# Designs tried in a protein design chat: VH-VL binders against q9c950r261to396. Part 20

Target 1, 136 residues: q9c950r261to396
Amino acid sequence: VPTFEDVKEVTIRRSKLAKWLMEPFFEELIVGCFVRVGIGRSKSGPIYRLCWVKNVDATDPDKTYKLENKTTHKYLNVVWGNETSAARWQMAMISDGHPLEEEYRQWIREVERTNGRMPTKQDISEKKEAIQRTNS
Below, E stands for the ipSAE of ESMFold2; O stands for the ipSAE of OpenDDE; V2 stands for 0.75 times the mean of E and O plus 0.25 times the DockQ between their complexes.

## First folded at step 5 (VH-VL; framework fv_ixekizumab)

Design m1 (at its last look DockQ between E and O 0.73; V2 from the best seeds 0.00; counts 0 for: pae E 4.0 > 2)
Fold by ESMFold2, look of step 5:
Structure m1 (fold): chain C 136 residues (1-136), chain A 122 residues (1-122), chain B 112 residues (1-112)
Amino acid sequence: as target 1 above (136 residues)
Amino acid sequence: QVQLVQSGAEVKKPGSSVKVSCKASGGTFSNYAIHWVRQAPGQGLEWMGVIIPYFGTAYYNQRFKGRVTITADESTSTAYMELSSLRSEDTAVYYCARGGEWLDSYYYMDVWGQGTLVTVSS
Amino acid sequence: DIVMTQTPLSLSVTPGQPASISCRSSQSLLDSDGKTYLHWYLQKPGQSPQLLIYEVSNRFSGVPDRFSGSGSGTDFTLKISRVEAEDVGVYYCMQSIDYPYTFGQGTKLEIK
């Protein structure tokens, strides 16, 4: 239902996560957006999976890490396929690049395989508008 | 706490296949990356590949030229490594190992199985 | 593939004395995420490998503080401030920045 371009427009890069990290709107803005999580590097370069953000986890203030030039204990719980299972990720491991069409197709296949839910085009439009207002 | 229990030792002939199991007995299986590492007698460690069950994908050391297949079964919390077209130099102890506590720690191995000796001889 | 080179390959120490093991990689292990993907393992005689240090210098849970790791880029060091009899075994460094993951050749630590 949502196209690659729809998803691309609401995929948040690491530099934006770092920029918005301490803003009061951070979690509300980021939840429901997409991120590219890193799962290794091959000879052809880094390997990513396109996931959507379920929530921000900041429950353990002792688990700190460096995000660019900042220190944080905020993590992203992300979803691949079905939202019944989420995976926690450091934002430092999110790509600062744009998604690839193959990454989008992999996401579509996994949602279909697991009978997961996709955001609607309206959900995407609302996120796109929220991101644009924040960038402006 | 998480434990990894592997299947028992095997004796195989050249040209056959072996399938080693690795059962996890704690935590949520989809939160793990499962690596396979082998060690020939008196030699060092050689990484064979990894499966990341949450993403349903596996990555292999190309040294094995497609002879390795790594799979996972969430319903039994068990990972498998199958090595085909066995050669005498495949005689080794085969270990499974879990990535870190959470999936974002997939890249270092913090829990290891007891090892499975596979002997390949004619 | 990234080649990991350990020195020395064998080390014989008297209990209570320090030990130092070097590991060099053929490429930088620092990734764009700011992490350095270098880890140390110990395999005691007759046992499976066990994690000692992850990401250069972080001691894994239960590892005594006499173990420390340092280094950056391509050059890394594992130090044991005072060797104990239980430290006998083979020490391996491993990189996990690129597939395939690769180990050093191992450094065998023995008691004199």
Scores: ipSAE 0.569, ipTM 0.873, lowest interface PAE 2.2, mean pLDDT 90
Fold by OpenDDE, look of step 9:
Structure m1 (fold): chain C 136 residues (1-136), chain A 122 residues (1-122), chain B 112 residues (1-112)
Amino acid sequence: as target 1 above (136 residues)
Amino acid sequence: QVQLVQSGAEVKKPGSSVKVSCKASGGTFSNYAIHWVRQAPGQGLEWMGVIIPYFGTAYYNQRFKGRVTITADESTSTAYMELSSLRSEDTAVYYCARGGEWLDSYYYMDVWGQGTLVTVSS
Amino acid sequence: DIVMTQTPLSLSVTPGQPASISCRSSQSLLDSDGKTYLHWYLQKPGQSPQLLIYEVSNRFSGVPDRFSGSGSGTDFTLKISRVEAEDVGVYYCMQSIDYPYTFGQGTKLEIK
């Protein structure tokens, strides 16, 4: 099971998504990363769920939305528990903050409950390296 | 096109419970947020709560003091709202409404059910 | 809870004339990302509410361009440039920046 620290390092925030959006490496790089999806708002602020990114969905060019100062038709297919039930999200709904440990725990519990795919240490390591190459 | 069809009118005694259903068709239920809003006779709209079926999480208006339970069955694309300890002031039309797919915003309601009248009387 | 206050509570308009409804929130509806969570609904007589405007100024699909929304922070306005008979009903503003979502009292629009 990947550690909270592992997950934090491969969690991509909204501003980074917006920055990478049109880069040729984006669709490949984002696979296997994590994102914080906004699922509501309370008096304490936005509520997020930590999700695993399955892939980028750009199959509907007629459905556009605004991501910061950019217009895009690219969505993220993300996984909460089991990838057989992936859900599509606007990247505009992704947090620009860091994940919380409680969000990590919730994700772990859901993956276990649904017999979902758990990223391996190797998966995480490779993703970290890929991200680092991009940031260089 | 997405449609929400609610269960029929209910007549209930004070102290009992009512469970209203809301079946969605024409879209991907798991990508919806389902809100519940009620309207007493001649009154305005009151938000009761919301469920996001994909995450199985619900949020409630605390003014109901735990009397509201919202659930969802993804296999049947149906959301439920149960209100317990009914009192006369709970007499109202109860609406389910879609917050939209995750392709859109879930924080405004773009599709509404036809409403369910719940009458609480002795 | 965020209190939404509409004015006026009732409005009688001659067909073809403009109408304006104000909605004020007890706190700002603007989030840190620049999105404002103010929406307008119309409930026609005997019908379910329907979405008119979302996020202050965006007309929902199928809504005529005679409807427009504006405002910022805590003050918002819904305008109808030329009122028609089909516009009769109760208009509600709603905030969704925080749970619980809250509605204005509603503004009843009638035709003279």
Scores: ipSAE 0.510, ipTM 0.860, lowest interface PAE 1.3, mean pLDDT 94
ESMFold2 (binder alone), look of step 5: mean pLDDT 92; pTM 0.947
OpenDDE, look of step 5: ipSAE 0.489; ipTM 0.845
ESMFold2, look of step 9: ipSAE 0.332; ipTM 0.808
ESMFold2 (binder alone), look of step 9: mean pLDDT 92; pTM 0.947

Design m2 (at its last look DockQ between E and O 0.75; V2 from the best seeds 0.00; counts 0 for: pae E 4.3 > 2)
Fold by OpenDDE, look of step 5:
Structure m2 (fold): chain C 136 residues (1-136), chain A 123 residues (1-123), chain B 112 residues (1-112)
Amino acid sequence: as target 1 above (136 residues)
Amino acid sequence: QVQLVQSGAEVKKPGSSVKVSCKASGGSFSSYAIHWVRQAPGQGLEWMGVIIPYFGTAYYNQRFKGRVTITADESTSTAYMELSSLRSEDTAVYYCARDSYEGWSGYDYFDYWGQGTLVTVSS
Amino acid sequence: DIVMTQTPLSLSVTPGQPASISCRSSQSLVDSDGKTYLHWYLQKPGQSPQLLIYEVSNRFSGVPDRFSGSGSGTDFTLKISRVEAEDVGVYYCMQGIDYPYTFGQGTKLEIK
């Protein structure tokens, strides 16, 4: 099981997504990363689910939305539990903050509950290195 | 084309419960939040709550004081709204509506609506 | 809860003439990114509500260009440049920035 620190290091925030959006490496790099998916709000603030990114979905070029100051038709297929069940999400709904340990714990529980795949240490290591190579 | 088809009209006694269904078609279901809005006869629109099917997370208008339960079945692309402890003032047309965004951050609007379900509560 | 106030509550218009509906919110509908979550719906007689304008001034697909929305902060307006018979119904503004989402009282538009 990857540690919270491991997951934190490969969690991509909204502003970074916006920055990488049109880069040639984006669609490959984002696979295997984590994102905090907005799922509403409470009195204490917005609520997020920590999700694993399966791939970028750009199959609907006519369905555009604003991400920061950019227009895009790219969505993320994200996985909360088992990758056999992924959901498409606007990147504009992704948090620009760091993941919380509670969100990490929720993700772990959901993966276990649904018999999902846990990233290996090697997966995390490779992703960390790949992210570092982008110099940001 | 996206469509939301709701279950048929209901007649209920005070104190009972009603469960209305909303089946979505023509698009993805899991990542689009489904809202419920009701309209009493000759009155305006009242938001009841919302669910994000993929996560199963629901939020409610607290004015209903826990009487509302919203669920979703991804396998059938169907959302449900159950209202318990029915009162005469619960007589209304109940609508499901789809959130326009894939995902839900707490900001949104509704782009598609169901045809409505009349629920009549009378003794 | 955010209170949405529409004026007028009823409007009778001669075909071809313009119409204007005001919507005021009890607090700002602008998020931290500058997006304003004020939307307009039309409920034609015997039908479900349908989206007309989203985020103040964007016409939804299929909505005629005679419909326009404007405003900022807490004051918003829906305008119909030339009212047609098919425009009859009840218009609602809605805020989508905080739950519970709330609607205006509705403005009933009739043809003279």
Scores: ipSAE 0.838, ipTM 0.941, lowest interface PAE 0.6, mean pLDDT 95
Fold by ESMFold2, look of step 5:
Structure m2 (fold): chain C 136 residues (1-136), chain A 123 residues (1-123), chain B 112 residues (1-112)
Amino acid sequence: as target 1 above (136 residues)
Amino acid sequence: QVQLVQSGAEVKKPGSSVKVSCKASGGSFSSYAIHWVRQAPGQGLEWMGVIIPYFGTAYYNQRFKGRVTITADESTSTAYMELSSLRSEDTAVYYCARDSYEGWSGYDYFDYWGQGTLVTVSS
Amino acid sequence: DIVMTQTPLSLSVTPGQPASISCRSSQSLVDSDGKTYLHWYLQKPGQSPQLLIYEVSNRFSGVPDRFSGSGSGTDFTLKISRVEAEDVGVYYCMQGIDYPYTFGQGTKLEIK
């Protein structure tokens, strides 16, 4: 079971998604990482759910949007709970901040509720190293 | 082409509850937020709340908090709005509307509306 | 809550003449992304509201080009260059920047 710190180290921020968007390694790098998906707003700011990236969806080239200063039709299919159920989201909705411990606990509870699967600590270690190699 | 079809008109007594359905067709359901808006006879539009079906997360206009429950069923592509402890002031047409933005964030307009459901509360 | 104020609340127009509807918000509707979350809807008699203009000035699909929107910050205008009989109904502005989303009071457009 990965810890909050394990998950935090492989959570990809919006600015990094935008930086890597055009690279040939983009999908390979971010699949299996985490992102914070925006799901609404409160008085104190946006509310997020911590989700596991299943794949990149670029199958609808007419569904374009702005990500930072770029235009893309790439979406993330993410999992919140059971890995057999995913939903498609714009990367513009991904947080540029770090995950909160409560968001991690919510993710754990949803995986348990749905009898879902989690990345192993080895999976996390490999992603952490891949992210480090990609950063300048 | 996206279409939202709501359940039929209801006549209710004060103190009871009503549950209005909104079935979506012709598009994705789980990644689009569904909003609820009501309109009392001869009055303007009033936003009641919203749900994101994939996460089951709902947000409410505080003036309705405690009486309104918004839910969604992904398997039937249907959103529901339940209003409890009905009063005569709750007589209105209730609309569902789809957020224009896939991956909803609360910064959008409503591109498709249901036909409306008249709820009449009378003694 | 952001208060949306429409002027006038009712309007009688001779067919073929222009019409103009103002909408003012109590707070700026511009977000840090540079977009302005002000939208216009038309509710024709006996119908559901329908989207006319999104993000100040963009016409929704199928909306005639005699409809146009303008404005910035807190002050916005919907214009109809030549009013037709099918334009009768109630026009609403809406802000979509902050919860709860709020509408103007509505402007009823009638043909003289």
Scores: ipSAE 0.320, ipTM 0.781, lowest interface PAE 3.6, mean pLDDT 88
ESMFold2 (binder alone), look of step 5: mean pLDDT 90; pTM 0.938
ESMFold2, look of step 9: ipSAE 0.264; ipTM 0.766
ESMFold2 (binder alone), look of step 9: mean pLDDT 91; pTM 0.942
OpenDDE, look of step 9: ipSAE 0.799; ipTM 0.930

Design m3 (at its last look DockQ between E and O 0.67; V2 from the best seeds 0.00; counts 0 for: pae E 5.8 > 2)
Fold by ESMFold2, look of step 5:
Structure m3 (fold): chain C 136 residues (1-136), chain A 122 residues (1-122), chain B 112 residues (1-112)
Amino acid sequence: as target 1 above (136 residues)
Amino acid sequence: QVQLVQSGAEVKKPGSSVKVSCKASGGTFSNYAIHWVRQAPGQGLEWMGVIIPYFGTAYYNQRFKGRVTITADESTSTAYMELSSLRSEDTAVYYCARGGEWLDSFYYMDVWGQGTLVTVSS
Amino acid sequence: DIVMTQTPLSLSVTPGQPASISCRSSQSLLDSDGKTYLHWYLQKPGQSPQLLIYEVSNRFSGVPDRFSGSGSGTDFTLKISRVEAEDVGVYYCMQSIDYPYTFGQGTKLEIK
């Protein structure tokens, strides 16, 4: 079971998504990472859910949107809980902040509730290395 | 093109509950925000709350003090709003509305249901 | 709650003339993400509300270009360059920077 710190190290922020958006390696890098999907606002600011990226969906080229200073039709299919139940989101909905421990605990509980699967620690380690090579 | 179709008008007594349905058709459902807004006769609009069906998370206007429950059923593409402990001032048209363009935002409402009149009288 | 104040509360306009509606919020609607969460809706007689303008100045799909929005911070304006008969109804501004979302009181537009 990956720890909060394991997941935090492979959680990708919106600014990084925008930076890498047009790179040929984008989908291979991002699949298997985590993102924080915005689901609303509270008195203390935006509210997020920590989700696992299943794939990148670019199948509808007419559905364009602004991501920072760029235009794209790429969407993230993410998993909250069981891998058989994915949902598609604009990257503009992704946080540019770091995950909170409570968000990690919510993710763990939902995976357990739905009998879902988690990335292995080996999967996380490989993603961490891929991110490091891309940042260099 | 998505449409939101709501359940029919209801007449209720004070102290009872009402549950209004909102069925989405012609589009996706699970990853869009569904808002509930009410309008008392001859008056303005009042936001009640929102749900994103995929996450099952609902947020409420605290004015209703836990009297509102918003839920969604992905298998039938239907959202529900239940208002309990009804008072005469709850007489209003209740609207459901979908947030944003098809995937992109929960913070404005681009598709509205036809409205459901709920009348609370003794 | 953020209070949204519209002026005027009613307008009677000769066809072809311009109209202007003001909306003021009790606090800034500009968020740290650089977006301003102010939107305009029209409710035509006997109909559900419909979106006109989102994020201050963006016209929603199918909205005629005679409608324009402007403003920043706490002060916003909806303009109709030439009012037509189908423009009658009640106009609402709405903020969505913080829960609960709140609407202005509405501005009734009618043709003289």
Scores: ipSAE 0.089, ipTM 0.720, lowest interface PAE 5.8, mean pLDDT 87
Fold by OpenDDE, look of step 5:
Order: C-alpha cells, then structure tokens, then sequence
Structure m3 (fold): chain C 136 residues (1-136), chain A 122 residues (1-122), chain B 112 residues (1-112)
C-alpha cells in the first residue's frame, strides 16, 4: 500500500494541470497520478475526494470549459475505488491544494472495499521520477 | 433524454417514516448527483440534501436534525429519500433533481422528477 | 445558512412588457476560482421546477433569449425582456456555494 507521503508526491494540483494541459507529455504523465476532485462545498469550504487518474478524455471536442485562463475539452477519467467505475471530471473541479490524510484513508478504504488496483511502490516511484523530469 | 421518475403519493401518520424513490433513466446514474427538494403547500422550495452515488456520500440540510436519510442504488439507478419522525409540517411535495454530470457541475439542478406528495395527518 | 432574498415577491406584468426580479444573498456567492453559484428556476403552475439560468447568466438549454441573468457577489437579477403568457409561475433563485443549498422566497409572476 502506498504511503500518504507517496500519494501526496504524485498528486497533481489544478494549477499544474493548467500548466501542463497543452504539453505533449501531459496525457501520458497524468496517468497514475492523483487528483483531488471537488464533490461539494460546506461551510468549511470545498469537499474533495482523492482519486486516481486513469486517463485523459478528450473525446468531446465540442464540450469545452475553462481551466483558469485556458479553454479546454480535455477531461480526466478518474477512479474512486475500482477502475471499472471510472468517472469523467472537469479539471476545473480539481483542487489546487494538497491532499489530506483523511482523504488518503478514504481512498484506501474504497480501493480495498471494491478490490481496486493499488499502485505499487514501483508505480509510485516511476511516476515520481517522471514528474521530476518534467519539473526539471 | 434523462428522466427522473418518482414513487407515488404517500399518506402517513405523525411519527411514522416515509421513503420516496427516484429512478433515473436515459443516462448514467453514477455520473450525477441526486438532490432532494421539498415544497410545502403554497410555500417555497427547501433543499433537503444530496447524494453522490459514485462516491457513496450524502450531505444533508441540518435543519432536518438527522431525520433525513438519502441513499442510492447504482444497480437500479434509483435514489431514495427517507424522512422519519414525520410531522404535519412535513406535508409537502418532494422532488428529486439531478445535479448535472461530472462533466459539468452538479451544483445546479437541470432535471427534476415529477414530485411526490407526502401527506402527514392524524 | 446563506439567506437568499428575492424582490419583489409578486409581479403582475402586461404581456410584451419587461420584468425584473432581484435576488440578494447574505454572503458572496463567488468562489476563489471565479465561479458564482447563483441559479434561477421557474416553477410553472402545477409543474416541477425547471432550470432557467445557471451560474448567474447562462441560459439553460431551451430557455428563450428573452430571459437573461446578471449580477455579481451578492446581488443578482433575472430579466425577462418581453413577458409572455407561458412565463407565468414562481421564480426562485438558489445558491449552491455552500451546503445547505438555499432558495429565495420565490417571485410569483402573473399576467395582467
């Protein structure tokens, strides 16, 4: 099971998504990363679920939205629990903050409950390296 | 075309519970949030709560003080709203409404059920 | 809870004339990302509510262009440029920036 720290390091913030959006490496790099998907708002602020990114969905070019100052038709297919239940999400709904440990724990529980895919240490390591290369 | 079809009218005694169903058709249930809104006779709209079936989480209007339970069955594309400890003031038309797809935002309601009248009387 | 206040509560309009409904929120409906969570619904007599405007000024599918929404922060307006008989009903503004979602009191629009 990847540690919270592991997951945190491969969690991509909204601002980074916006930055990478048009880069040629984006669609490949984002796979296997995590994002915090906004699922509502309370008096304390936005509520998020930590999700695993399956792939970028750009199959609907006519369905555009704004991500910060950019217009895009790229969506993220993210996984909460099991990959068979991937859901498409606007990147504009992704948090620009760091994941919370509680969100991590919720994700772990859901993956276990649904017998979902748990990233290996190698998966995380490779993704971390890939991200680092991009930042260099 | 996405439609929400709710269960039929209910007549209940005070203190009892009612469970209203909302079946979605014409779309992917897991991609939506299902809101519940009620309207007392001649009154305005009151938001009761919402469920996001994909994440299995629900949020409630705390004004109901825990009397509301919202659930969803993805296998049947059906959401449920149960209201317990019914009072006469709970007499209202209860609506389910879809809060958009994940593609957009679920924070507005673009498809509504036909409503379910729940009458609470002695 | 965020309080939504509509004015007026009732409106009688001659067909072809314009109508304007105000909605005020007790706190800003603008989030840090620039999205404003104010929406308008219409409930025609004997029907379920229907979405008219989302996010202040976006007309929902099928909504005539004679409907328009505007505003920012805490003050919002729904305008009907030329009221028609089919526009009769109760209009509601709603905020969805925080749970619980809250509606205005509603504005009943009638035809003279």
Amino acid sequence: as target 1 above (136 residues)
Amino acid sequence: QVQLVQSGAEVKKPGSSVKVSCKASGGTFSNYAIHWVRQAPGQGLEWMGVIIPYFGTAYYNQRFKGRVTITADESTSTAYMELSSLRSEDTAVYYCARGGEWLDSFYYMDVWGQGTLVTVSS
Amino acid sequence: DIVMTQTPLSLSVTPGQPASISCRSSQSLLDSDGKTYLHWYLQKPGQSPQLLIYEVSNRFSGVPDRFSGSGSGTDFTLKISRVEAEDVGVYYCMQSIDYPYTFGQGTKLEIK
Scores: ipSAE 0.457, ipTM 0.841, lowest interface PAE 1.5, mean pLDDT 93
ESMFold2 (binder alone), look of step 5: mean pLDDT 91; pTM 0.946

## First folded at step 7 (VH-VL; framework fv_ixekizumab)

Design n1 (at its last look DockQ between E and O 0.05; V2 from the best seeds 0.00; counts 0 for: pae E 8.5 > 2, placed apart)
Fold by OpenDDE, look of step 7:
Structure n1 (fold): chain C 136 residues (1-136), chain A 123 residues (1-123), chain B 112 residues (1-112)
Amino acid sequence: as target 1 above (136 residues)
Amino acid sequence: QVQLVQSGAEVKKPGSSVKVSCKASGGTFSNYAIHWVRQAPGQGLEWMGVIIPYFGTAYYNQRFKGRVTITADESTSTAYMELSSLRSEDTAVYYCARDSYEGWSGYDYFDYWGQGTLVTVSS
Amino acid sequence: DIVMTQTPLSLSVTPGQPASISCRSSQSLLHSDGKTYLHWYLQKPGQSPQLLIYEVSNRFSGVPDRFSGSGSGTDFTLKISRVEAEDVGVYYCMQSIDYPYTFGQGTKLEIK
């Protein structure tokens, strides 16, 4: 099971998504990363779920939205528990904050309960290296 | 106050399908998961599955071997449970129950229940 | 699947006397997140189940303090300090650490 620190290092914030959005490496790099998806609101504020990024969905060029100061038709297909939980989200719904340990624990539990794919240390290491190569 | 209101009793023939609805009120539907639990006459409780509306994902008890389909309509705050290929042993009261996923922790317990829907399967 | 075993399956109690129900799980319900996913429900006659205790020992809103939950790992207990007529029904423990969620067989509480 990857550590919280491991997951933190490969969690991509909204501002970084916006920065990388049009880079040629974006769609490949973002796969296997984590994002904090805003799934709703409580009395205390927004609620986030830490999710694993399956791929970028750019199949509908006519469906655009605003991400920061950019217009895009790229969505993230993210997974919470297992592959059946894959869902498309606007990157605008992604948090620009760091993941919380509680969110990490919740994600671990959900992956376990649903027999989802748990990233290996190798997966995380490769992703870390890939992110570092971007130098951004 | 939070309420889950289910559809009325059903009488079905073996081999047919039944679809039970569960309308939630008094809260933000998208913040919760909806579980389905059934209870045969004089028996205990059996978990059937869950739907997580904000991900559009449902998980099922494999004991039902694919006969269960759970869906949700966020626009009407209604969850549905469809059971196909009905058998006499499917005769039971079917409950929907809310599981709050609010906050940082998943509570993973049922804080509110529907009133139940009796489904009778008989030839 | 995690098997939940309740004992006893039936209990007859004189009003004002205490009651105790045991629930055992086939595996630990303590998760690495530090939470124990064991909950208690009461189903009164002719009614839907209602939440009594969540996460082993937390009373749900409106639940009288005569109800208490305890335990750890695989062994859990629900106690009623002074049973009242309104406590009649079937009590269920449930685990939610793993899918599928599973319930105990239920314990029927009756008044003598």
Scores: ipSAE 0.862, ipTM 0.941, lowest interface PAE 0.7, mean pLDDT 94
Fold by ESMFold2, look of step 7:
Structure n1 (fold): chain C 136 residues (1-136), chain A 123 residues (1-123), chain B 112 residues (1-112)
Amino acid sequence: as target 1 above (136 residues)
Amino acid sequence: QVQLVQSGAEVKKPGSSVKVSCKASGGTFSNYAIHWVRQAPGQGLEWMGVIIPYFGTAYYNQRFKGRVTITADESTSTAYMELSSLRSEDTAVYYCARDSYEGWSGYDYFDYWGQGTLVTVSS
Amino acid sequence: DIVMTQTPLSLSVTPGQPASISCRSSQSLLHSDGKTYLHWYLQKPGQSPQLLIYEVSNRFSGVPDRFSGSGSGTDFTLKISRVEAEDVGVYYCMQSIDYPYTFGQGTKLEIK
């Protein structure tokens, strides 16, 4: 079972998504990573959930949006517990902050509730090394 | 053609509850958030809350958070709004409206509206 | 809550003449993403509201080009270059930058 620290190290922030968006390695690198998805707001601030990236969806070029200083039609398909929570998101909705331990605990509880899949510690180690190789 | 069809008018007594339905057709219901907006007779529009797709999470206007429950049934493409502890000032037309963004952004406008459901609270 | 204030509350216009409706917010509607989350709806007599303009100046599908929106920050305007009989109803501005979403109090447009 990956720890909070394991997941934190492979959680990709919005600024990083925008930086890598046009690179040929983009999909291979970010699939299997985590993102903090903004799922709404309350008066006390934004509400986020820690989600596992399944794939990149670029199949509809007419569904464009602004991501920082760029325009794109690439979306992230993510899951929170299992495939029944699969959802497509604009990368503009991804937090540029780090995950909170409570968000990790919510993710663990949802995976357990739904008998979902999670990455192994080895999967995370491989993603961590891939991220390091792209950061010269 | 996206269409939102709401349940019929209701007359309720103070202290009871009401549950209004909103059935979507002509698009993928599960991909879009559904908002609820009410309008008292002769008055303006008031946002009550929203249910987002995929996670089943609802957000409420604080004025209504303790009394309103917004839910969805993805298999029937139907959203519901339940308002409890009804008071005479809750007499209004209640609208459902579809969020314009497939997914959820939190900053969107409403592209399609239901026909409205009149709820009358009288003794 | 963000307060949205519309002016005027009522407007009588001769057909073919222009009309202008102002909307002012209690705080900026400009987001750091560069977008301004201000929208306009029309509620015709006996009908549900319908979208006219989104994000200040973008006309929704099927909206005639005689409708235009402008403004920034806290001050916004909806203009109708030549009013037609079908434009009768109540116009609302709405902000979607912060919860709860809030509407202006409405501007009733009538034909003289």
Scores: ipSAE 0.013, ipTM 0.582, lowest interface PAE 8.5, mean pLDDT 86
ESMFold2 (binder alone), look of step 7: mean pLDDT 91; pTM 0.944

